# Ledger of designs, part 81: miniprotein binders against q9bqp7

Target 1, 240 residues: q9bqp7
Amino acid sequence: VPQNWFPIFNPERSDKPNASDPSVPLKIPLQRNVIPSVTRVLQQTMTKQQVFLLERWKQRMILELGEDGFKEYTSNVFLQGKRFHEALESILSPQETLKERDENLLKSGYIESVQHILKDVSGVRALESAVQHETLNYIGLLDCVAEYQGKLCVIDWKTSEKPKPFIQSTFDNPLQVVAYMGAMNHDTNYSFQVQCGLIVVAYKDGSPAHPHFMDAELCSQYWTKWLLRLEEYTEKKKNQ
Short names: E, the ipSAE of ESMFold2; O, the ipSAE of OpenDDE; V2, 0.75 times the mean of E and O plus 0.25 times the DockQ between their complexes.

## First folded at step 9 (miniprotein)

Design Bd8
Fold by ESMFold2-Fast, scan of step 9:
Structure Bd8 (fold): chain B 240 residues (1-240), chain A 86 residues (1-86)
Amino acid sequence: as target 1 above (240 residues)
Amino acid sequence: SPLEELLKEIEDLLKSVEWLLKEAEEYYKKGDPWYALFLARMALDFAEEAARLAEETGNPELIRRAKELIERAKELIEEIERALKK
């Protein structure tokens, strides 16, 4: 894949506010089809080192928790992450009325952890919204697009436990964010330009979340790495 | 043999730690200290595991290599943490 042919930023788009921009956050549903998702591309192109480290971590966890304990642990991590994302979507979406059960989600330690970050988030343009790169033919579901400290960002919300429970899910987070960014910038369902990324790592105990901000230059560097992973995925698919 | 399996396991860990440290150094150089720190901390964790396994073999070269990688990881972590404070 020629790096010069597929820029992350769309030269025909502006990052400035436009009167034609939606006043309501966009939420385009993700449709399953033959087009690969960002997460599938990344999972199918893990290096041998990444695969080895994930298996090693899994062995260590099984030794500590047992087979059943490990399954319960991974299910709990998945469920906590899902609830965290649902709570954030509700908090950032002004049009939804929360039910009694939904209100209890707002009391989690993860939500407490991100309160100071949320104070700097405004101008929400998309929530849990599907993106597709029309030319490169990949899709994704991004968490949020909003202004963070005045900069329009693709924001990815992560939960963290110590020791880190899913080594695989912590690899390639920057690539995931820029893949969503490049897709959105070239998706006709959206009219604006995103040039920055933000990865927010929230903690279960409510300790302050860590924001990892990625400026335009850093996003461009990660975009180059994402294009290589996408090329590798395409080549592997031909050798099925 | 169990010893041959353990030796291969240690070699694979050492190679993976070297890869993680190289990745961390490159991301740090490119201006992402947060992701670099994450990778360096992961490298330390696995380097410590490699050291424990190496000591079971009594092989002085494997023990030396694992401890060298532990020190490299600690040094990189301290450097990145100092940069993040600024």
Scores: ipSAE 0.542, ipTM 0.823, lowest interface PAE 2.0, mean pLDDT 84

Design Bd9
Fold by ESMFold2-Fast, scan of step 9:
Structure Bd9 (fold): chain B 240 residues (1-240), chain A 86 residues (1-86)
Amino acid sequence: as target 1 above (240 residues)
Amino acid sequence: SPLEELLKEIEDLLKSVEWLLKLAEELYKKGDPWYALFLARMALDFAEEAARLAEETGNPELIRRAKELIERAKELIEEIERALKK
C-alpha cells in the first residue's frame, strides 16, 4: 500500500447530467510548469523489465529497418496517432465548434476501425483537456471524457498497425487513464465524477478496434499502482 | 566472448518473458482480460524471438525453456480469448 494513499474518487462529487444542458466540452489548455506530468512520472519509473523489453524491441526494429527506417517508422507512428486524435476531436466536438479538417483525416482506416465504438459514445464532457491533481501535485492532458454505453469514462485513444500496439503505449495505459481520472476528480476546473476508464486500440487496416473497459473496482486497483509509481518518482527526485 | 554475451542476452530475454507472463496471469485473475491478452501476445512475440536466438546457439536448455514459454503464452492467449468470446 503506498504510504501517502489518497482515494481516486471524490466523495464530494455526485453530479448528474442535466437533460436540458448539452454543454460544450471543456478544453482546458495544458500549461508547462514545475509540476510533473503523468507521462513523465511513468517514463521515469519504468521497471527494469519494461526498459529491457523496450530496448530489445528498438534494437530489433533498427536491425530490420535501419536507423533511418526506424526513425521514419517512429515519426509515422507519432503522426498517425496525432491525426487520429485530431479526427476524433473533430467528430466528437459540437457542430457549431467544428474546425475544418483534411478530408483524408476523417476517412482513415483508424476511424473506420473505431466506428462501432463511437456509436456507443455520447455526452462528451471534455476533449484534449488538461487535468491537475491539486493535492498530489501532478498534471496531465486527457484525450476524452464521455459516456460509453451509458457510463462516464476517461477514454484514451491508441493506434496500432498490427494487433499489437507500440510497446511504450501498452505497458502503462491503465495507469495513465486512472491518473487522469484521479486528477480530474480532484481538479476544481471540473465538477463531475468519473469512475470508469476505456482504452480503445484502433487498427490501421480498419479491423474492429479493441475496447478495454475498466470498471470502478479495476480503476481502484490500478490507482494504487499509480500511487506507488508517483511515490517512486518523488523519491527519485529527492535523491537527485 | 560473443557467444557468452549472446547467451546472457537470451537468458535476460527469457526472464523478461517470464515476468510478462506472470503479470498477464495476475491481471487476468484480477479481472482485466483485455489488457492481459495484449501482454500475453507481447510475451509470445518475445518468446519466439528467444527461441530463434536459442536455436542459433544450439544450446538445448535455452531452446527447451524458450519453447516452454511459447507454449505457456499460447495457452494463456487461448484461455483469455475463449473467456472474451462469452
Scores: ipSAE 0.584, ipTM 0.849, lowest interface PAE 2.0, mean pLDDT 85

Design Ed1
Fold by ESMFold2-Fast, scan of step 9:
Structure Ed1 (fold): chain B 240 residues (1-240), chain A 86 residues (1-86)
Amino acid sequence: as target 1 above (240 residues)
Amino acid sequence: SNEELVKQIEELRKKAEEFIDKARELAEKGEYDEAVEYLEKAALIYAEISDLYKEIGDEESADKAIKLAYEYERLAIKLKKAIEQG
């Protein structure tokens, strides 16, 4: 159990929309500072098994592609992910921005993959927006906050080459989602409460994306695990 | 909880040892591709055992387990390369 526990949900907030909510999705810029990001905390606190699996994957890829081929492959994967996120932000943004979007981004297999998910997404509150937990001292950049099948969710868009039908296959992604959720729920730049998460794994060949819905109870369970990772990160920094 | 974790570690260690024995048996028969698969499976089990030892606070055993994981992984890679050089 974490030594410095803090609640994920904010009892002073509601998930119901009110008149003070902006009519367009929030996009607060992430400003770099000495406060650690969610991705840095997770990367610095990987388990021995996670590190082993990452090294195994790297070795197998290098054997198949060569070192230069591996570099090009990973650069292309990064670029494809970036363009996928840009396309989703464009699709989910209202009004004038939709007309100016890059047609090539909208025709990718990844976008085809998520069509059935997007039909259930509405009420977008935030896109590519910064969150900060002032009490726990971490920051992040979340992909999307919107209603999925009527429930307000932190939504994280992922691309994958391998099928990810189970949430356990997405590794630290549930921790990333709840870390953003907890930060947003306590960040004064936001006024609403998020209690659910959604990880969407999209496929390049257009195969139907796998949605991994996280209800409030599951989010609370992963939140405890995130707090342990954050404590481990803090302890490692004191001992460097 | 710790009692259940210890039992899980024991079951996993037994499974890893069975896979290593199977890999050795397969290699003796010249079935190297299958021997590699069993070594890779044993390596992954030792990586899992390492995390379980860390959960119970046994850092020393966790370090030994992950070293075994990398050792069997290296052995699998060496065997794979030897097959290619047949």
Scores: ipSAE 0.685, ipTM 0.927, lowest interface PAE 0.7, mean pLDDT 87

Design Ed10
Fold by ESMFold2-Fast, scan of step 9:
Structure Ed10 (fold): chain B 240 residues (1-240), chain A 86 residues (1-86)
Amino acid sequence: as target 1 above (240 residues)
Amino acid sequence: SNEELVKQIEELRKKAEEFIDKARELAEKGEYDEAVEYLEKAALIYAEISDLYKEIGDEESADKAIKLAFEYERLAMKLKYAIEQG
């Protein structure tokens, strides 16, 4: 196995609250730059099987809905995901305004799906916040950093119309989570260390969301796979 | 190990070819819906084989396997479409 020169965890950081930590969750804006995003790296280095499965799904949906129907469907899926993330940010932010909000956004089946997970979430430290790994030269926008059942986690919220009871069913989501974690642990805009991940798959019909907890050992295993994907991306980009 | 991966590839390839043979047999008997299902299963296996070849560093065989996956998928789609039109 190739020696790993870039650790996911920063030995100079603690996961304990620090007096210098802000009382409100951090929300650092993602700046446009030439540095690749986590999602870009993963999209450009999909496995052949992942590409095949995506194309199969696309063609089957086009046959069912037509070309225009497929475009409308994918647009709606994207919009639902965006609204789900906006609702979660609102729910987890202590800076809510008492002024009237679109309550339908907060009453979706996806929000009902995650209620049992949210009961175990506390100590929110970052929401919709940018991370950058200066040494490995990638950026990302993470959903949430909070304590889940007492463990500080990078939490990634996902929507799905089909059950995803196993972490393997979530494809590259574990790689996305550890990429954000490694970046945050080495980003000077943050002072704490995250050692755990959580992927939460929410369902449109309100069925209980599936939580996929990733302990430090599992995060380290996926970090090695993320580094290989990043290397593959860099090599492909060098080929003009 | 590469030896274990090669064995896994061989077993998967045998399974895929059995599914292709079954699909052909079913199509000859006029059981087109089942033939489509077996072609789709064979295509998925070849997609899996392509990733295993990449894992052992055989990019050429990985590319050939994924092309077979898309070829059998296309055949399944054409057969499925023909059934709907007939």
Scores: ipSAE 0.608, ipTM 0.898, lowest interface PAE 1.4, mean pLDDT 86

Design Ed11 (at its last look DockQ between E and O 0.83; V2 from the best seeds 0.00; counts 0 for: pae O 12.3 > 1.5)
Fold by OpenDDE base, look of step 10:
Structure Ed11 (fold): chain B 240 residues (1-240), chain A 86 residues (1-86)
Amino acid sequence: as target 1 above (240 residues)
Amino acid sequence: SNEELVKQIEELRKKAEEFIDKARELAEKGEYDEAVEYLEKAALIYSEISDLYKEIGDEESADKAIKLAFEYERLAIKLKKAIEQG
């Protein structure tokens, strides 16, 4: 049980999204400060087993591709992910804010992969927007807040070359999503709250993306795990 | 309880040692592919042992265990590379 329990949901905020679709999605810039990011907390609190498995994977990939081949591979994966997020931001942004859509960004297998998910996405409230949890002292940059199938979600877009049909296959992504939810729900820059999460795993080959919907109950379960990771991070930082 | 975790660590250690012994026997027979599998299994177990030691607050034992995990994985990788080279 977390020692520093804090609710994921804010009882002072209405669960009903005010029906006014904001004409423009929120895009709060991430401020560089001493406050740890969600990503940093998760990376620094990986289990030794998780670290070991990742290192094993890395060594295997270096064995297969060579060191230079692996560097190229990792650079390409990063670039593809970045381009995918940029394309999604462009797609989900209002037309008036669309700089010239680089048509080349839209012609990716990843964009093809998510088309069926995008059909169910509406009411975009935030894109690439910073969240801060003042009490728990962490920050993050969330990809998207929108309605998915009529439910307001924090949406996290992921690229994968391997099928991830189960939420358990998404590693710490559920923790990231609930961390963003909890921060947003208590961030004064946001007037609304979210009760659901969505992880979308897009595939390079254009095969249908896997949506991993997280209801309020599942979010609460992962929130407890997030709090434990945050406590572990805080303790590690006190001992350094 | 810490006592239960210690028992789990002991059981896992025994299992890892059995896998290492089996890997050695297989390697001596020239069954390097199977030896690699058992080394990888042992490495995973030592990683788990490391996490359990960390949970009970024994960082020194945790560090020793994870070092063993990496050593056996490195050995497995070396054997795989040797197999690929003929």
Scores: ipSAE 0.000, ipTM 0.216, lowest interface PAE 12.3, mean pLDDT 84
Fold by ESMFold2-Fast, scan of step 9:
Structure Ed11 (fold): chain B 240 residues (1-240), chain A 86 residues (1-86)
Amino acid sequence: as target 1 above (240 residues)
Amino acid sequence: SNEELVKQIEELRKKAEEFIDKARELAEKGEYDEAVEYLEKAALIYSEISDLYKEIGDEESADKAIKLAFEYERLAIKLKKAIEQG
């Protein structure tokens, strides 16, 4: 059990819609500060096996593509992921911040991949929005909060070239989702309660995306693991 | 339980040793591609063993296990490069 255990769910909040809730999804800007981000905590506390597997993947890719080819490949993967997130924000936003849609952003294989998931997404409450856990002192930028098949979820959109049919194949993504969920549930910028998570893995070739739904029980299990990673990060920082 | 984790580590270590022995035999026969595969399998097992030792709280053994994982991985890479060059 973590030393600084804290609940993921806020007993003072409800998952039911409030009549005073804004009709436009929230988009709180992420402010730079000394408080660590979810992604930084996870990157700084990778397990020994995770570090080994990442290095193995890197070396295999370098053998295949060369050093310069590897740099180009990783840059392109990052850019494609960024464009995918921008396209999803545009699709899910009821009001466009830009005067015209870029049709090229909306026509990728990744967007084709998620079409069957998007049909089950409604009631969008937040998009590309900052969260902060005031008590546990971490921040994050979540992709989306919306109802998936009638359940209010933190939704995290991922791109992959290889199939990820099992949640275990998505690495730290479950920890990332519950970290955002716990932060949002205790962030004064939000008034609602989220109890479920969804990781959507989209494929470049347009193959159907794999949805990994996380119910409240599974979220609670990953939340305990996230608290241990946060504790490890904090201890590592104090010993520097 | 910690007792079950210790048994799991022992089984994995035995499997890794068998793969290392198999890699050695294959390399002696000049079957280098298969030798690489067994070295990579052994390295992966030692990386798993390292996380299991950390779960038990044995950080010293976890450090030794991950060093073995990287050693066998580096050996596999050297062998791959030698195959391509020679």
Scores: ipSAE 0.721, ipTM 0.939, lowest interface PAE 0.6, mean pLDDT 87
Fold by ESMFold2, look of step 10:
Structure Ed11 (fold): chain B 240 residues (1-240), chain A 86 residues (1-86)
Amino acid sequence: as target 1 above (240 residues)
Amino acid sequence: SNEELVKQIEELRKKAEEFIDKARELAEKGEYDEAVEYLEKAALIYSEISDLYKEIGDEESADKAIKLAFEYERLAIKLKKAIEQG
């Protein structure tokens, strides 16, 4: 249990968008700060077993591919992820024209993979937008806020080379989503809040992506785990 | 609560030792691929033991357990490399 619990939802804020809100999705710029990002907190609070499993994976990949092969693989994975997110932002932005889109950006197995999910996504409110939790002092850059099957969600897009629908393929991803959600709900740049989350795992070969929906109760459960990780991070930095 | 965790740790330690013994037996019989598999299982168990010690608040034992996990994983990798060369 966290020592300093803080609510994920803001009772002073509506869970419905303001009817007079602009139709253009929000894109709050990420500012360079000394306060930690969500991903930094999660990276620096991995358990000893998590660190072991990651190192084991790296060494097994190096054994299979060689050192140079692994470096090339890592670079390609980074590039593929970047292009995937750029493509999704372009597709979901109503103010972009088809003539301004890079046609190579839209040709991807990952984009094919998410097509059936995108048909259920509407009412995009934010894309690649910064969030900051004023009280808990952390920042993040969320991928998307939109309705999924009629429910407003923080949506996080992930890439995977192989279909792995089991929970291990979304290991810390739920913590990322709820951390973004909590920050957005307490960020003065946003006039509304969100109570649901969605993790979408897209596949390189174009296989149908797997959605992982998180209702408000599940988000609250993961929020408690996020608060524990944030407390652990804070304690580590005090002792350094 | 801590009593249950300590009991769980002891059961896991016993299982890891059985896997290590089995890996030794397999290696002596020349069945190196299977031996590697059991070394990897033992390493995973020690990584789990490390997190359980952390949950109890015993950081020193957690550190010792994770070192063992890495040592057995490195041994498995070293043996795997040797097998692939011959």
Scores: ipSAE 0.483, ipTM 0.862, lowest interface PAE 2.0, mean pLDDT 85
ESMFold2 (binder alone), look of step 10: mean pLDDT 88; pTM 0.854

Design Ed12
Fold by ESMFold2-Fast, scan of step 9:
Structure Ed12 (fold): chain B 240 residues (1-240), chain A 86 residues (1-86)
Amino acid sequence: as target 1 above (240 residues)
Amino acid sequence: SNEELVKQIEELRKKAEEFIDKARELAEKGEYDEAVEYLEKAALIYGEISDLYKEIGDEESADKAIKLAFEYERLAIKLKKAIEQG
């Protein structure tokens, strides 16, 4: 159990839409700050096994592709992920013009992979938007907040070349989602409550994406684990 | 429970030792490709053992286990490179 527990949900907020909600999705810019990001906290508190597995993967890829081939591969993976997120923001944004859309992005295998998920997504509240937890002192940039099958969710879009049919296969992704959720629920730039998460793993070959829905109870369980990682991060920084 | 975790660590450690012994035997016979596979499997098991020790609160044993994981992975890589060079 974490020493400094703080609730993930804000009892003063509701997830129901009302007349005061913005007509367009919120997009708060991420400001450079000394406050740690969710991704930095998670990267700095990886388990020994996670560190080992990452280094093993890296060394094996270098052996297979060569140093230059590895750099090209990782650059391409990064670019494909960036383009996938840009395409999703474009698709979900009501104000985009035809000239702003890249036809190739909208026809990628990853976009084909998520079509069945997108049919169930509506009521977009935020896209590529910054969140800050003022009490716990961390920041993040979330992908999307929207209704999925009628439930308001923090939605995180992931690309993968390997199947991820189980949530356990997504490692720290659930922690990332609940960290964003807790921050948004207590961030004064937002007025609504999010209680559910969704991790969507899209595939390059267009195979159907795997949705990993996280209800309020599961989010609360991962929130406790996130608080422990955040505590570990702050203690590690105090001890250098 | 800690009792279940201790038993799991014991089983994994025994399995890793068996894989290391098999890798040694295969290397002595000149079957280097297969020896590499067993070293890689042993390394993976020690990585798992490290996280289980941390869950129990045994940081010292966790550190020793992860060092063994890296050691056996390095041996596997060194052997792979030697095979490729002839």
Scores: ipSAE 0.404, ipTM 0.820, lowest interface PAE 2.5, mean pLDDT 86

Design Ed13
Fold by ESMFold2-Fast, scan of step 9:
Structure Ed13 (fold): chain B 240 residues (1-240), chain A 86 residues (1-86)
Amino acid sequence: as target 1 above (240 residues)
Amino acid sequence: SNEELVKQIEELRKKAEEFIDKARELAEKGEYDEAVEYLEKAALIYMEISDLYKEIGDEESADKAIKLAFEYERLAIKLKKAIEQG
């Protein structure tokens, strides 16, 4: 059990729309400082099993593709992920974008993959927006906050090449989502409460994306695990 | 229960030892591709053993098991590279 336990949900907040809520989705810029990011905490507290599997994957890929081929492959995967996130932000934003760019973005296999999920997404409140937990001292950049099938969710978009995703894209995704959720629920830049999460895994070939919905109870369970990882990070930082 | 986890660990250790022995026999016969497969399987088993030891709170045994997983994975990669080089 974590020694510095703190609740994920804020009793002073509601998931209902407020009259003072902005009409456009929030996009708070992420400012780097000495406060660790969610990604940094998770990377620095990987289990030995996670480290083993990541190193195994890297060595096998290098053996198959060569060192330069591996670098090109990983760069391409990250670039495709970035483009996918940019496309989703464009699609979900009410802002006008250039028609030529819209056509190029909308024709990707990843975008085709998520179409059935997007039909159930509405009421977008935040896109590519920074969150900070002032009390627990961590920051993050969340992808999206919107209603999915009527439930306000922190939504995290993931890309996967068939037959299998990168090992790092599979690990700790639920912890990442609840860490953003807890930060946002206690961040003064936001006025609403989010209690659900959604991880969407999109496929390059356009095969239907897999949604992984996390209800309030599941989020609370993963929140406890996130607090333990944060505690481990803090202890390791003191010992360095 | 911890008793069930200990039994699983014992069964996994036996399986890993069998795979290591098989890999050794195959390497002696010059069947390096197949030897690599068995070393890789043994490494995954030791990784699982490590996870089970962590679940029962035996951190020292978990550390020893994961180190064995890394050693057998390293050996498998070394053999794969030797095969490619000829």
Scores: ipSAE 0.150, ipTM 0.646, lowest interface PAE 4.5, mean pLDDT 84

Design Ed14
Fold by ESMFold2-Fast, scan of step 9:
Structure Ed14 (fold): chain B 240 residues (1-240), chain A 86 residues (1-86)
Amino acid sequence: as target 1 above (240 residues)
Amino acid sequence: SNEELVKQIEELRKKAEEFIDKARELAEKGEYDEAVEYLEKAAIIYAEISDLYKEIGDEESADKAIKLAFEYERLAIKLKKAIEQG
C-alpha cells in the first residue's frame, strides 16, 4: 500500500479527439533537472531478484564474449535500439518527410517485425515526448501515444534477441508505461487522457513482434506497483 | 496476506534445499552437468525468497537469501569451468 497514493486517470480528461487537438503529433523536449526520471527510479529500486538475474546475465555474457566483446555487444544493442526508435518516429511522423531517410534503417528486421502492429496504429498524438508528474515529482520521455486497434495507448517499442511471449518476461516495462501514462494524464502540456498501454517487442530476424496490450484494469494494477517503487526511491534518498 | 507469504517462503526454501542436496549427490557421483542445473535452480529460488522476505519487511532475511543465491550461482560457474578443464 503506497503512502502517497494518487490516481492514474484524470476524471477531467477524455480520450476522444476534439477540434483543438494539434494536427501534428506533440514532441515536448525533455528538460534537464534534478527531478528523477522513470528509468532512474526503476534502476535504483530494482528487486533483489532482478539485480541477481541481471548480474548473472552479465557474468555469463562476459564468460562467453570476454570483457571487450561484452562491451562491443552492449554498445551494438544500444545503437540498434536507438536506430529502431528513430525509424519508428520517422514512419509515424509527417514532419520527418523533410529529412533524408536511411533506406536500410527503414527496411531492417526490427521494422519488418513490427509491420503487422503498425497496420493497427493510427491517430498518433505524441512522439518522443516529455512527460512530468508535477504532484508526484518525476519525469519521463515516452516513445509514442496513438490509437492501437481503436484504443488510445501509451506505446513502448522494445527490441529483443530472445522471445518475450509473456508480459512477465518484459520486467519493469509495464511500470515504465504506466508511469508515463499517469504523468501525461496530469501534465498541463497535454489535454487528453490515456487509459491503455502497449509494449511491442520487436525481433532482429523479422519474426513477428509480440504485442502486450494493457487494459485500464491492468494499468491500474501496475500503477500501484509503480507508486510503491517511487515511494521506495524517495525513502532511499532520505536515508543516504 | 503475510501468513500466505510466510508459507510460500517455507515451501520455496524446502524446494531449494532439496535441489542443493540433489546437486551434492550428483556431484559425488561425477554427474556434474546435472549438479550444475540443480545449483542454478536453487540460486533462482533463493533470489525469489529474498524478494518475498522484503515484501513482509524482513530485510535481514532478504539479505541472507540473496547472498545464498549469488553463492550457489558462483558455485555453479566454478563447477562448469572445472568440467570444461577436465
Scores: ipSAE 0.456, ipTM 0.835, lowest interface PAE 2.1, mean pLDDT 86

Design Ed15
Fold by ESMFold2-Fast, scan of step 9:
Structure Ed15 (fold): chain B 240 residues (1-240), chain A 86 residues (1-86)
Amino acid sequence: as target 1 above (240 residues)
Amino acid sequence: SNEELVKQIEELRKKAEEFIDKARELAEKGEYDEAVEYLEKAAMIYAEISDLYKEIGDEESADKAIKLAFEYERLAIKLKKAIEQG
């Protein structure tokens, strides 16, 4: 049990839209300061098994591709992920200028992969937007907040490159989602309540993306684990 | 419970040592590809054991277990490279 427990949901907020909600999705810029990011907290508190698995993957790839080949591969995976997120932000933004958008960003296997998911996404409230938990003192940059099959969700877009999937913080993806959710629910820049999460894993070959829906109960369970990771991070920093 | 975690660690440690013994036997017979597989399996088990020790609060044993995981993993990689270059 975490020593400094705090609720994920804000009882003073509603998930229902109101007339004062902006017509365009919120995009609050991330301001860098001393406050740790969700990704930093998770990176600094990886389990020993997680560190081992990451190193195993890295060494196996280096054996196959060589040092230079591995660097090129990881750079390409990063670039593809960045382009995928840029394309999704463009697709989900209601205001469109075709001349300002790169048509090639909209034509990838990853975008094909998520088409069936996007059909169920509506009511976009935030895109590439900063969140800060004012009480627990952490920050993050979330991908998307929108309704998925009628439920308001924090949506996190992930890429998987076949036949060689890139190792990301796969164990920590649910923690990342609930950390953003808890921050948004207590951030004065936002007025609504999010109670569900969605992790969407897109595939390079265009095969159908896999949605991992997280209801309020599952989010609460992962929130407790996130609080433990945040506590571990704080304790490690205090003892330096 | 801590008693269940201790029992799980003991069972995993025995399994890892059996895999190490099997890897040694296979290497003595010249079956290097299979020896690599058993070393990799043993390394994975020690990585799992390290997290279980941390859950119990035994940081020293957790550090020892993860060092063993990396040692067996490095041995497997070294053997793999030797096979490919042979």
Scores: ipSAE 0.656, ipTM 0.911, lowest interface PAE 0.9, mean pLDDT 86

